# VH-VL binders against Arf-GAP with Rho-GAP domain, ANK repeat and PH domain-containing protein 1 (ARAP1), part 11

Target 1, 186 residues: Arf-GAP with Rho-GAP domain, ANK repeat and PH domain-containing protein 1 (ARAP1), of Homo sapiens (Human) (q96p48r954to1139)
Amino acid sequence: ASMGDTLSEQQLGDSDIPVIVYRCVDYITQCGLTSEGIYRKCGQTSKTQRLLESLRQDARSVHLKEGEQHVDDVSSALKRFLRDLPDGLFTRAQRLTWLEASEIEDEEEKVSRYRELLVRLPPVNRATVKALISHLYCVQCFSDTNQMNVHNLAIVFGPTLFQTDGQDYKAGRVVEDLINHYVVVF
Key: E = the ipSAE of ESMFold2; O = the ipSAE of OpenDDE; V2 = 0.75 times the mean of E and O plus 0.25 times the DockQ between their complexes.

## First folded at step 8 (VH-VL; framework fv_felzartamab)

Design z1 (from f01a with heavy chain D31S S57Y; at its last look DockQ between E and O 0.05; V2 from the best seeds 0.00; counts 0 for: pae E 11.7 > 2, placed apart)
Fold by OpenDDE, look of step 8:
Order: C-alpha cells, then structure tokens, then sequence
Structure z1 (fold): chain C 186 residues (1-186), chain A 121 residues (1-121), chain B 107 residues (1-107)
C-alpha cells in the first residue's frame, strides 16, 4: 500500500483491519492509555511523518517497541492516516447520512440508525470503525488520568474521520455517540 | 536490483555552488526516504541531509543547515542536493543512501558509489 | 548529543575472530547498524537491528548490543574482510550518528 490508497487497498490483518491501524492502536493501548492529552497532543512532525511513511511502505514489517516510540508520534501518525484516506473512514457516499443521524433526538432511534449505517459500510471500513471506536472507548475509561473524556476525543476525531476543519460539530457528535453507545451499536 | 548513481561532483571554489543528483532504479522511489551521506578524504562517514518519500519533509545536519537544500523528483526517480556557500570542509565524496525503517530504527540499506566534491581555491 | 566511539584499528590473523566495538551512552537501548567499506568503494550494510544480517552477508558476521557497547564479530576472518567498519545509530536529537570507523587488518 502507498500514500493515497483506499482503506481496502491497505495491508490487512485479521478481521479486515488494516495493519497500520492495528499497529498504532495496539501500541497506544499498551503505552498511551494513561498519557495526558493522548490524541490531543501533537507529535513531532518529522518523526510522525517518518513513522507514517514507514507504516505505509510496509506496515507488517514495522514493530513499535514499548518505551522507544513517543505515543504522541504514533497517535499523530494514526490520525494523519485516517484523515488522509481518499474517501474518509465513513466513505464519501455515506458521510452525510452519518452526520444526519447525529441529529436524531431519540436515542434508541439514533442507535438503530447507526447500526443500519454500519451495515452499509464496506467490510474493511466497518471493521476499522469498530476497532477504532473500541479503542477510543478504552481510552476514555482512563479519562481521569489522561484527561481525554468522550467529548474531548470526539473533538479530535470528528474532524479527522470526516475530513472537516472542525466547523461541522455533527462530526464530533457522531464520534461521541459511537463511543457512548459502543456496546449497543457494535 | 536497487541501484543508486550519483553525479554532479567536481571542483568548485569556496563560496561557490554545486548541485548533485542521484538517479534511483530498481524500487518504488517515492516509497522511501532518501539521504545524503558524505565522507571527507581519509575520514569517516557523516550524515548530511534526508528527505521523506513524498518530499514533504527535509532534514539537515547542523553543519549544512542554511547552505544545502535536499529535494527530489519522484517522477524522475531522482534525488538532488543543492549546495551553496561551499567551504573547504565540505570537500568529500557524497553518497546517496536509501533509508529503511522497521522497529524504531533508521538505517541505510543501499548506497550509491558516490561523487567527489572538491572545494578549493 | 550521542557519540559513538570505535577503536581506530583492529588486527586479526586469518581464521581468527575479529571483534570491533562501538561504545556510546546507553546504546544498548538503541538499535545499532554496521557498515563495511572497502577502499574506493561505497559502504555496505552488514548488520542491522543489532544482530540481523542482510541477504548476501556471510554468516561469519554477527552483532550484539548491550549496555554501553555494541560489537561486530567476524568469526573465521578472511582476507576479503579487511576493510573499514562503521557503526551507526539513529537519535531523535542528532538523527543519524556514525562511529569514527575501525580499520580491520587481516595479517
């Protein structure tokens, strides 16, 4: 896989999750759950870029060693990868429908709608969304330590996953809803 | 087979400029960061500059910052080093080297044969 | 800034084991890489990630790294192994750092 490739063109691991996503999520889970401001703090640009390029070159050959890689560089690499997806994680075709779903007032109806939308995603996208949201759910469990509650994570990942400049608050709402309702949605 | 071929070396006066090129073949050029490493006559190896695969990020040793510019043309599979304000201490064989990374480690897995730059009055 | 120190020269008789050291503060926590350079030639990677060999490198070449010293070991040294050897690390502050090099002479 190379820069600009679609999500489905990436090196895939078990359960159709791109290896690049798995490597980053796994490392952060191991080393970054209690890191203050995880995903909010930016890594060093040069290091992040080098890491990302290495992962894109051959994610299967990259082994992130605990204690050696700064978690902010890894988190930044993951965010950059997700942001740079040609169609976004939720695809261009489905992007608006996800944002509209966030406006549903009835929580049960909203959850039902998210379930429907997940089924419409390509298998790799669906698996990746599930893995990412699961991970973020774990991250927010340590919010007392890392200061990244559901809302803070949504602020960061909304624009990232929907490829916005943070002007559309609905993007954050979708992420927030998915984290809050992770158990029933997935 | 990976091949790197440097060119552009020669004799230049102090304060002069020179542009080096490195032609790459045998691999997907844009997928790899590239570097310049130099070796003064009878001396050791010194990293000079690096550039990311896309060309979006560049890195320099303190000894050349502000004077040297690394660039690349991925459509031509070519790496460049623009050297300005050259000094006698810049005299060296300049190697282009391919960057590789796996476990938080960066190294040079392939090298060109080098091109000699001589800075002398 | 991290500095890597190598002995300027090492001599070994044919068939004997050559050991080239590369010393640096806590380099055992970093991966060390080794390059061979013969006169008039470009460097060639002989060891990566402390102890791994690229394809084409003889098995007599091995590497280790612990504490403050990395070591390149050449077992059953041959005449063709006479060359300069450089260790290298990557550092977040200094980027790529090379040792001063060691000239290996096969007597």
Amino acid sequence: as target 1 above (186 residues)
Amino acid sequence: QVQLVESGGGLVQPGGSLRLSCAASGFTFSSYAMNWVRQAPGKGLEWVSGISGSGGYTYYADSVKGRFTISRDNSKNTLYLQMNSLRAEDTAVYYCARDYYDSEGYWFDYWGQGTLVTVSS
Amino acid sequence: DIELTQPPSVSVAPGQTARISCSGDNIGSKYVYWYQQKPGQAPVLVIYDDSDRPSGIPERFSGSNSGNTATLTISGTQAEDEADYYCQVWDSSSDYVFGGGTKLTVL
Scores: ipSAE 0.000, ipTM 0.561, lowest interface PAE 11.6, mean pLDDT 92
Fold by ESMFold2, look of step 8:
Structure z1 (fold): chain C 186 residues (1-186), chain A 121 residues (1-121), chain B 107 residues (1-107)
Amino acid sequence: as target 1 above (186 residues)
Amino acid sequence: QVQLVESGGGLVQPGGSLRLSCAASGFTFSSYAMNWVRQAPGKGLEWVSGISGSGGYTYYADSVKGRFTISRDNSKNTLYLQMNSLRAEDTAVYYCARDYYDSEGYWFDYWGQGTLVTVSS
Amino acid sequence: DIELTQPPSVSVAPGQTARISCSGDNIGSKYVYWYQQKPGQAPVLVIYDDSDRPSGIPERFSGSNSGNTATLTISGTQAEDEADYYCQVWDSSSDYVFGGGTKLTVL
């Protein structure tokens, strides 16, 4: 079975989260939280591409088994999936609004604005953002071992989630804000 | 036009202290992670320390951990490096460098002209 | 921890092609950045993401990265290209790693 490339076209799990995202997040949670440089290191290009193709073809049929996939290949496949979403995780329609929210000076007003923007996302996008940020919060909890603090994760995921070419540093700020305020925002 | 101007270098005795400054202009300073990179006379480049755009996260090379402290004042567009317990091996030109990144990598897109630190008796 | 090895020097006649290597264990799985440093000057980025040129860098500069070796290539080398060249990657411990540098001499 084949699935389309957009987030809404993905196979979904019980929590309205794409199975491809859930599979990757679950695997990294089980096998990768103590891996030095997780998400910052690059997996092997050919292994990452084959895994991503399998997940896009039929995510429900793919079982990520320790010893068969390296954590960096799985993390790279997830990043590539998110980066290549045609509309992006935060949607092109809302991308600028999210980036502008990062400039709000008052921290409580900024957090309130993020909550408002989350409600406006399509349901699958909103559920996926929550799951991903929750996962990244968990990753940074192991930063003493894996060397991936909030800033490091924001650098990786800002451009990935907002599909920037690295010019818009507000994308990193949004991700950093969402992780730092996870408990209050979500 | 991006401009980075280092200052505060000079001659200092071993065991002494010195504080470097880097004045930034031509860009939104608080949006960029910043770094110090040094170059001993006649030698190659060595990364020393980095700091996030907000100043909330700092990073250090093993050779300077515990002796150097990076900081920034975003209201003054200024990066700092406090260097304590200086050694002869710290003698170098110190460059201020602006961090740049994408989903796969980190590099320095703009550099200052450097300030010389000499540690000798 | 990755260590980057560059030849100490490379010599090329004007108009010839210069190739500067940067060797590291599995460096092809990382993106490589190249800096040019002329005497008495600050480094200048000439290649990013293995092969991309920043605005203002002449098209004679190109890069590649595969396996254990990244290469900076300067075609039609000119006298003003005489400089030290450094490769750089990011390592998983959040460290920026530079090669030892290569002095390019245009003979």
Scores: ipSAE 0.007, ipTM 0.524, lowest interface PAE 11.7, mean pLDDT 86
ESMFold2 (binder alone), look of step 8: mean pLDDT 92; pTM 0.927

Design z2 (from f01a with heavy chain D31S S57R, light chain S93K; at its last look DockQ between E and O 0.04; V2 from the best seeds 0.00; counts 0 for: pae E 12.8 > 2, placed apart)
Fold by ESMFold2, look of step 8:
Structure z2 (fold): chain C 186 residues (1-186), chain A 121 residues (1-121), chain B 107 residues (1-107)
Amino acid sequence: as target 1 above (186 residues)
Amino acid sequence: QVQLVESGGGLVQPGGSLRLSCAASGFTFSSYAMNWVRQAPGKGLEWVSGISGSGGRTYYADSVKGRFTISRDNSKNTLYLQMNSLRAEDTAVYYCARDYYDSEGYWFDYWGQGTLVTVSS
Amino acid sequence: DIELTQPPSVSVAPGQTARISCSGDNIGSKYVYWYQQKPGQAPVLVIYDDSDRPSGIPERFSGSNSGNTATLTISGTQAEDEADYYCQVWDSKSDYVFGGGTKLTVL
């Protein structure tokens, strides 16, 4: 797949999740959960670029093996892929609605609102959000070792997933809420 | 080159109002969250308020909630701070600051020169 | 809520090393930003992400952050380094939190 392809135009796996996302998430789940600063640290620029290009060209043919690819290069490739999606993971049309939901004071009402919003996402987007948040929940379970608690992950992924680039610097609250409430939301 | 120029400061009595403006140039204004940070004479820096790039979300320090309103007009590249019910404790130089962030945190990469607000009888 | 404590002043001789501390409960779990403010001027960012220098900041400026203390270090301190220095973190409850500032005097 090309740089400009939408999420649904990517090579998809059995569960409507882009193969790029699955490959990166699976590798980090197997090899990166105890890596200090995972997702916070940047990979090497040239290695990250080569990996991302390979995944975009033919994700199904890319096999990530321990010892051949550093976890920070894989995490950086995944973040770059998500940040560069033409319409973003939560879609530009729904961005404000997601951010407004994070302002709801009543926790039960907020969780209910997130469930409603997830149903309204395109199927590939919804499946990808679930897979990614499930993965981040697993990452924070190892925070004693990797130093990435829910707050740290939310700071990283809020801007990445909502593609704010300075438009709304607190988009991490949505991500934090989804991780904290993963069991009841998904 | 990024420039931020504050204006609208002056002398007011307690209970009065002022509106501050910050004219932005040299960057895509709507792509950046913006903040007001103040500094009382001889004192340190205190964050006052922030606003998202679109203007859809606003944030306030507890000391100013209910009295100050942050806003922006992206068509004019201008940030505003409406200050009502002013108190002597609000006397400060008010800086306009551009928000920046990466995977590790949030900080202010560019600051204006500030505008002085004096609240006294 | 996190509070950041800085010494009110630090004095060093020219050419010596200045160390400015910023203390906060578990500040090592956050990233720290340092600003320099010369008299009559706006603050200028000198360190971001604990230890990185923006373009144009002399290499004599460095930073560290561990446990309950972040430190701005200026090696080979020069007269033009005389200024107020502020540390800053971001906190989800309090948003931007600044230290009280440290006046660096170069004697």
Scores: ipSAE 0.000, ipTM 0.504, lowest interface PAE 12.8, mean pLDDT 86
Fold by OpenDDE, look of step 8:
Structure z2 (fold): chain C 186 residues (1-186), chain A 121 residues (1-121), chain B 107 residues (1-107)
Amino acid sequence: as target 1 above (186 residues)
Amino acid sequence: QVQLVESGGGLVQPGGSLRLSCAASGFTFSSYAMNWVRQAPGKGLEWVSGISGSGGRTYYADSVKGRFTISRDNSKNTLYLQMNSLRAEDTAVYYCARDYYDSEGYWFDYWGQGTLVTVSS
Amino acid sequence: DIELTQPPSVSVAPGQTARISCSGDNIGSKYVYWYQQKPGQAPVLVIYDDSDRPSGIPERFSGSNSGNTATLTISGTQAEDEADYYCQVWDSKSDYVFGGGTKLTVL
């Protein structure tokens, strides 16, 4: 895999989740859940770049061990990877439909719509979204410590996942909804 | 308990075809990538092919590319290996092996008993 | 492509320590896995992630990996440890790579 490759072209794990995503998520789960400002704080640019390059070159051979990597470098690498996906995590074709779903006022209807949209995603994308949202749900459980509640995480990952550069607030709402309704959506 | 049972092995002539099966039980089959590993008589282990949990991605050793096809039916908890254009050097015991990974690596945590494939004129 | 080299055979007296090497270029940068295969049986995982033991594997089995060599060590070797042992790594080009195997004989 290289920079600019599609999600499906990545090295995939057992559950069709890109290994690069799994490595980062797993490391942060182990070492970063109580880190103040996790995913908000930026890692060192050079370290993040080197890590991301290594992961893209051969994610299965990268050793992310506790104490060896700064969690902010790993989180930055993950965000950059997701941001740089050619079609984005939710795909270019379905991007607008996801954003529109966030405007549904009835919560039950909105949840149903998100379920429908998830089925439309390619299998790798769907698996990755589930894994990521599950992880973010866990992160926000420690918001009293890490200061990253659902809203703060949505502010970070909305632009990242939808590649909007913060111009569309709906992107954050989608992420917020998915985290808040994780149990019933997935 | 995890159990893998291979079947379909036998004697076949060079150029012939054979289809192997592996019946899985004791775990959520679709959640795990599966692999075929073979061992020629008196020789070492050789990875042959792998398939992701959903079946969306397949992998092959160079020695079998274009001739072998790995597939799976998750509704039947079964892994398959379609072998075409068989050669004498394909003679081996074929093992079904479950893929496992953690935050650090990838390996085979469970193996079947194997099924013998003999390619001979 | 990465190649893993093992000695074809190792002999040890009962109660002594057996060491089986697995050599490869910069293998220390990869995680190594070890499998035991007794005659007529399927391989069994005995070491994962260089040095971790699966449940049910005796404590006399241990592993290490540094530089260009990984080593499987069997302390207090017993007769039932007589088997073929294979090392394995993951490679981005070759996927799963096995060593040639080592036949351990307990004299």
Scores: ipSAE 0.024, ipTM 0.655, lowest interface PAE 3.8, mean pLDDT 93
ESMFold2 (binder alone), look of step 8: mean pLDDT 93; pTM 0.934

Design z3 (from f01a with heavy chain D31S S54R, light chain S93R; at its last look DockQ between E and O 0.08; V2 from the best seeds 0.00; counts 0 for: pae E 13.0 > 2, placed apart)
Fold by OpenDDE, look of step 8:
Structure z3 (fold): chain C 186 residues (1-186), chain A 121 residues (1-121), chain B 107 residues (1-107)
Amino acid sequence: as target 1 above (186 residues)
Amino acid sequence: QVQLVESGGGLVQPGGSLRLSCAASGFTFSSYAMNWVRQAPGKGLEWVSGISGRGGSTYYADSVKGRFTISRDNSKNTLYLQMNSLRAEDTAVYYCARDYYDSEGYWFDYWGQGTLVTVSS
Amino acid sequence: DIELTQPPSVSVAPGQTARISCSGDNIGSKYVYWYQQKPGQAPVLVIYDDSDRPSGIPERFSGSNSGNTATLTISGTQAEDEADYYCQVWDSRSDYVFGGGTKLTVL
């Protein structure tokens, strides 16, 4: 797994959300919701890396302003950060249980299971998941413009959040379910 | 210039304990994850343990879990490996290696010269 | 668990091209890294991200990765290139994985 610092070791903002996550999500919400292929398109590697390094060094001192950063660089930085979490966003201990939950056929039962699993996450993880899924829910609302529907977002974030390198389709399913059932799960 | 210098190796009996150190210089130590990689005599490289920049996350190979403990003191720019319950198969040169990454990969960009640990009765 | 397989040894005449393979299931989907280790010395990174060279590494060193095989290529091999070479990948399940190493002999 990644040798990065844990999510809880990050600079935390309001509601236990890491500032690095908040900065990226906020910027994309403001500047990237209608960007075609948002989160699918990759930023420039060097710019993404520099941004991520700056955010990891001191997220509170980084100010992302409209027009100064390409949204794809910011989105790539966010994805990289999430991917590089040592235990993943859903933790090593609970990763498989989340994936298993995606196989529940009954939708009500599945939603209930996701609620249970969310409670088991550390507070920072839980808050971050909620913030991220909320954001993705907003992104997909503009799918007619940005071409990123729930499924497309799930394809991107499944491997990112579960560190599966796209080999496990269940990872995408979890993300898809959480976006689709955001209102009732969270 | 990045420099890593291992120390603490030596001869120890099976079941014994040893603590390795790695002194780092030439870079912001706390900004990098650090690793221990070992090499048995005449054998290949084996990752042993890793620790995050701030020390909040530690990782171990299955072969050393429960016996080895990786730690760091960022105020001293030093990486440690506490080795307990040592076995003959733990005999190796132990390298300190700096972790690096870019978009999708993780690797070791700098290595120390290593310190030899010999476990023998 | 991912496993990387290297030939135990490769021999090449001076000035000729040496090729060292590193095989693994779908290794082409991962970045491969190569290290050179001379006797009594620490490993030195010679290739990262399949084909990129760190500063100070001669241009005669190159890397490729596709399918199930990554290859380290040394063109115009020199006597000083005689060493053990290790490939390495990172895997979410196995963390850092090394190949068994290849001894390159320059005849």
Scores: ipSAE 0.010, ipTM 0.567, lowest interface PAE 9.8, mean pLDDT 92
Fold by ESMFold2, look of step 8:
Structure z3 (fold): chain C 186 residues (1-186), chain A 121 residues (1-121), chain B 107 residues (1-107)
Amino acid sequence: as target 1 above (186 residues)
Amino acid sequence: QVQLVESGGGLVQPGGSLRLSCAASGFTFSSYAMNWVRQAPGKGLEWVSGISGRGGSTYYADSVKGRFTISRDNSKNTLYLQMNSLRAEDTAVYYCARDYYDSEGYWFDYWGQGTLVTVSS
Amino acid sequence: DIELTQPPSVSVAPGQTARISCSGDNIGSKYVYWYQQKPGQAPVLVIYDDSDRPSGIPERFSGSNSGNTATLTISGTQAEDEADYYCQVWDSRSDYVFGGGTKLTVL
């Protein structure tokens, strides 16, 4: 796998999500849910880059061991991977439609629209969105300890997932909505 | 140093139109989202509209949707607000504000001095 | 959906500590920004991310945010601190939300 690879071109696991995503999410679930500022804090630049390079070269060969990797380096590598996807997690073709859905005022209608949009994503993208939002839901469940509530996570992941320039209020809304409504959307 | 200079304010009758400009200097204009914030005489601050650095995304407060249009010309380092169907409640000083954000939030780090719009018959 | 409430005015003697509150439902889950506006002037950022001070803002300005209340604190208040003060958050539904403002009077 290379820096230019699309999401479907990545090494995939049994659930059809990229191994690089699974490795990072699994490690942070095991070791990082109580880490103060998880996903907000940046890892060390050189360590994050080395980790990301090894994951891009062969994610299946990388095994993140408890105590051997700093959680902030892993979280930064995951964010960088998602931000640098050539087409983005929600795809450029569907980006504006997702952002427009966040403006729906009726909450039940909005949730129904998100479910419809998920069906339209490519299967790997859909599986990856579910895995990532499920993980972020778990992260905010520990917000009393890690200080990362839904709003904090939405601000971090909105620009990261939608790859928009400048002001990105709608991207944050989508992420917040998906986390808040995880059970009924997925 | 960052400078933001608004212009185009004035007196207009209800139902009329007005176009505000904000000239930016001292920074890479296209790298920053920009906003309009207004303040009615003797009142507090109210966000009006925002636009992304390249202009691909625009945002509006409910009070102005459908009547106001934000735009920018990055070759001229200028932000615009086209205001149509003006009402008395649109009377305010209009500030141009530079957006800044990090992983924690969004705020305005630099403001212009404002331009007064008065909507009165 | 969040609405921010500030007291309309606060008075303090020179040299004493001024505290300006900004109340909102679970505001502690958001980051708060504070602006100072002197008469006839544009607002100026004095606190960002709850408690951080921009370069050039005196150390007497500090901030905190917990539960339902954020507070701007000015220690050793000086005559030049007399101004209107606004709190602000970003809300995913309402975008930028400002408090109603507090007039600080230094007597």
Scores: ipSAE 0.000, ipTM 0.525, lowest interface PAE 13.0, mean pLDDT 86
ESMFold2 (binder alone), look of step 8: mean pLDDT 92; pTM 0.928

Design z4 (from f01a with heavy chain D31R G50A S57Y, light chain S93K; at its last look DockQ between E and O 0.04; V2 from the best seeds 0.00; counts 0 for: pae E 13.6 > 2, placed apart)
Fold by OpenDDE, look of step 8:
Structure z4 (fold): chain C 186 residues (1-186), chain A 121 residues (1-121), chain B 107 residues (1-107)
Amino acid sequence: as target 1 above (186 residues)
Amino acid sequence: QVQLVESGGGLVQPGGSLRLSCAASGFTFSRYAMNWVRQAPGKGLEWVSAISGSGGYTYYADSVKGRFTISRDNSKNTLYLQMNSLRAEDTAVYYCARDYYDSEGYWFDYWGQGTLVTVSS
Amino acid sequence: DIELTQPPSVSVAPGQTARISCSGDNIGSKYVYWYQQKPGQAPVLVIYDDSDRPSGIPERFSGSNSGNTATLTISGTQAEDEADYYCQVWDSKSDYVFGGGTKLTVL
């Protein structure tokens, strides 16, 4: 895989999840769930860059072990990967429909809409979103320790996943909704 | 048992209008998106329109945009298709079909028997 | 716009294996669905998510999808399997897209 490749062009693992995403999420799950400010804190730029390059070159050959990588470098690599997706995780075509869905006032209707939109995603995108949101749901379960509640995670991942510069609050709302309603949406 | 029954088909002149109905039973109607799919005589299947469970979102094939309107009345478990400015090429059997989602995909799991619409001078 | 291409017709002798192809650019990256339609009847789902079989569909029906081609396979084809078969995908631009259909004749 290279920069500019679509999500579907990545090395895929089980259940159509890109290996690069799996490696990062797995490592953070093992080593970073109780890390204060996980996903909010930035890793070292050079280390993050090297890791990301390695993952993009051949994610299958990268083995992240506890103590070998700082969790903030791994989390930064994951965020950067997601941010740099050519069409974004929610695809260019569906991006605005996701943001619009966040404005639905009725919670049941909103959940229904998110389900509909998820199904409309390409299989790899859908699988990746599910895996990521599941992971973030786990992260927020440790919010008392890592200080990353649903809202804080949404602030971080909203702009990342929708490729905004924090100009659209709806991006964070989507992520927040997906985490809060993870059980019923997925 | 899930059941879908279309009605309202018939003969209509070009430029005319017709309203189709689909009566649904055997499931919670409002929880499912619904579709219209048509089939011209001796031809293949063509998706026409879709509507979300709540009715808040509608989708149309380019061939019918601006002429057809999909709607639903969840209190009556009924799906509608208002067809205006009908053309000869709109002649087809019109099926209502239910969307199904299982976290992996989206497909049509139940179909009605269809209602024939004939547009002819 | 995505287009799905099917052969207009396929013939098979009873007991033999029928294969119906559905071709499209990078169709392997999408989930493909298959419907059976007998004369004068509504379509019936026979395969979903490339290879999954709905309850009530015989085991002789199977599906695969890779590259640019999805395939519906009917092993031990029976006379009752004579029908039109349609493949279908979802596309972000075109929404639901059907193939042109394949007439399966059991000789």
Scores: ipSAE 0.005, ipTM 0.563, lowest interface PAE 11.6, mean pLDDT 92
Fold by ESMFold2, look of step 8:
Structure z4 (fold): chain C 186 residues (1-186), chain A 121 residues (1-121), chain B 107 residues (1-107)
Amino acid sequence: as target 1 above (186 residues)
Amino acid sequence: QVQLVESGGGLVQPGGSLRLSCAASGFTFSRYAMNWVRQAPGKGLEWVSAISGSGGYTYYADSVKGRFTISRDNSKNTLYLQMNSLRAEDTAVYYCARDYYDSEGYWFDYWGQGTLVTVSS
Amino acid sequence: DIELTQPPSVSVAPGQTARISCSGDNIGSKYVYWYQQKPGQAPVLVIYDDSDRPSGIPERFSGSNSGNTATLTISGTQAEDEADYYCQVWDSKSDYVFGGGTKLTVL
C-alpha cells in the first residue's frame, strides 16, 4: 500500500475493513480507553510517521504491543490515515450531502437520511464508518476517565473525516449525530 | 487587537429588508468562522447564523431560515447579514462574534458592540 | 434538543459567594461556556470548557458541570461582578444554545 491508495486499495480484513483501521482501533480499545485526552492529544511526529509507513507497507505484519507504541502515536497514525485518503471516508461525491443532512431539523428524518447516505457509500467505506463510529461510541463510554465525550470526539473527527478547508464545525455535527444515534443508524 | 464593528442597523417596516455589516481587524479573518447573535430588548441571547472561514458553509437558526443570508468578503475582512421579510420579532441588537474551535467545543471568544435593528410599523 | 434553564436573578452581598446554575437534560455530557454581559456592553467570555478561565478573568470565577446542572461560582463577589450571565452549549440539532440569562445583583 502507498500514500495515494484509496480505501478499497488497502489490505482488507474479513469484514471489509482496512487492516490499518482494525489494528489501530483494536490497540486503542485494549490499551487506550482510559487514557486522558485520547484522540485529542498528538503523538510524537517521527514515531507516528514511522508507524503509519509500516502499516501502509504491510499492515498484516504489524503487531502493536503496549510498551512498544504509545497510544497517542497509534491514534495519530489512524487520524493521519483517514485524513490522507484521496477520496475521503465519506467520498467527495457525498461530502456536501452528509454536511447538509446534519441541518435536518426533524430527528427521525435526519436519522433516516443518514441511513440512506450510508447505503450509498461504497461497501468498504460503509463498513469502515460503522467500525469507527462503534469504536468512538465505546471511547465516549469512558469519558468520565478519558475526558473525551461525544462533543470532544466530534470536534476531532469532523475535520479528520471530511477533510474540510478552514474551520467548519458542521462536520463535527455529523460525527456527533452518528455516535449519539449509533444503535438506530447501524 | 481583535476588533469587530457592526453597522447597518436602523428602523424598518415589517416585510422590509436590511443588510448588516461587520468590519473585522486584528486577526486573519479568513481563518475563523463568524456568527451573528441577537438580543431582543430586555431579553437573552439568541444565535442567528454562522459561516465558515472560507465562506463555503452557512448555517441558520430555524427562526430565520429562508429570510436571512449570511455572507463574507475575505478580501475586505467583512461579514454580512442580509435580512429579508423582516418581522417585529426580529427587533434586536445584532452582534457579530468570532467563532473559536478546539477539541472541547464551539464558542465565541470576541464580540462586536452590536447594531440595533427595529422592525415597526 | 436541549434547553438550558437559568434562574432569572441571584442576589449576593459583597464578599459572599454567588452561584449561578444552568440546568439542562444531561448537560454534564457537554462542555459549558459562560459569558458576562454588563449593561450596554457586549458579552465577554469568563469560563470555557466547564471550568477554565480565559486570560484576564479573575481567579474568583470558577465553574463546574455534572449531571443535569452546570454552575458558575464567583467567590468573594465584588461590585463590578454585577452583570447578566449566560451559559451556552453546542448541540447538533440547535447549534449554539444559550440559557435565558441570570442577573447577578451585588447588594
Scores: ipSAE 0.000, ipTM 0.486, lowest interface PAE 13.6, mean pLDDT 86
ESMFold2 (binder alone), look of step 8: mean pLDDT 92; pTM 0.929

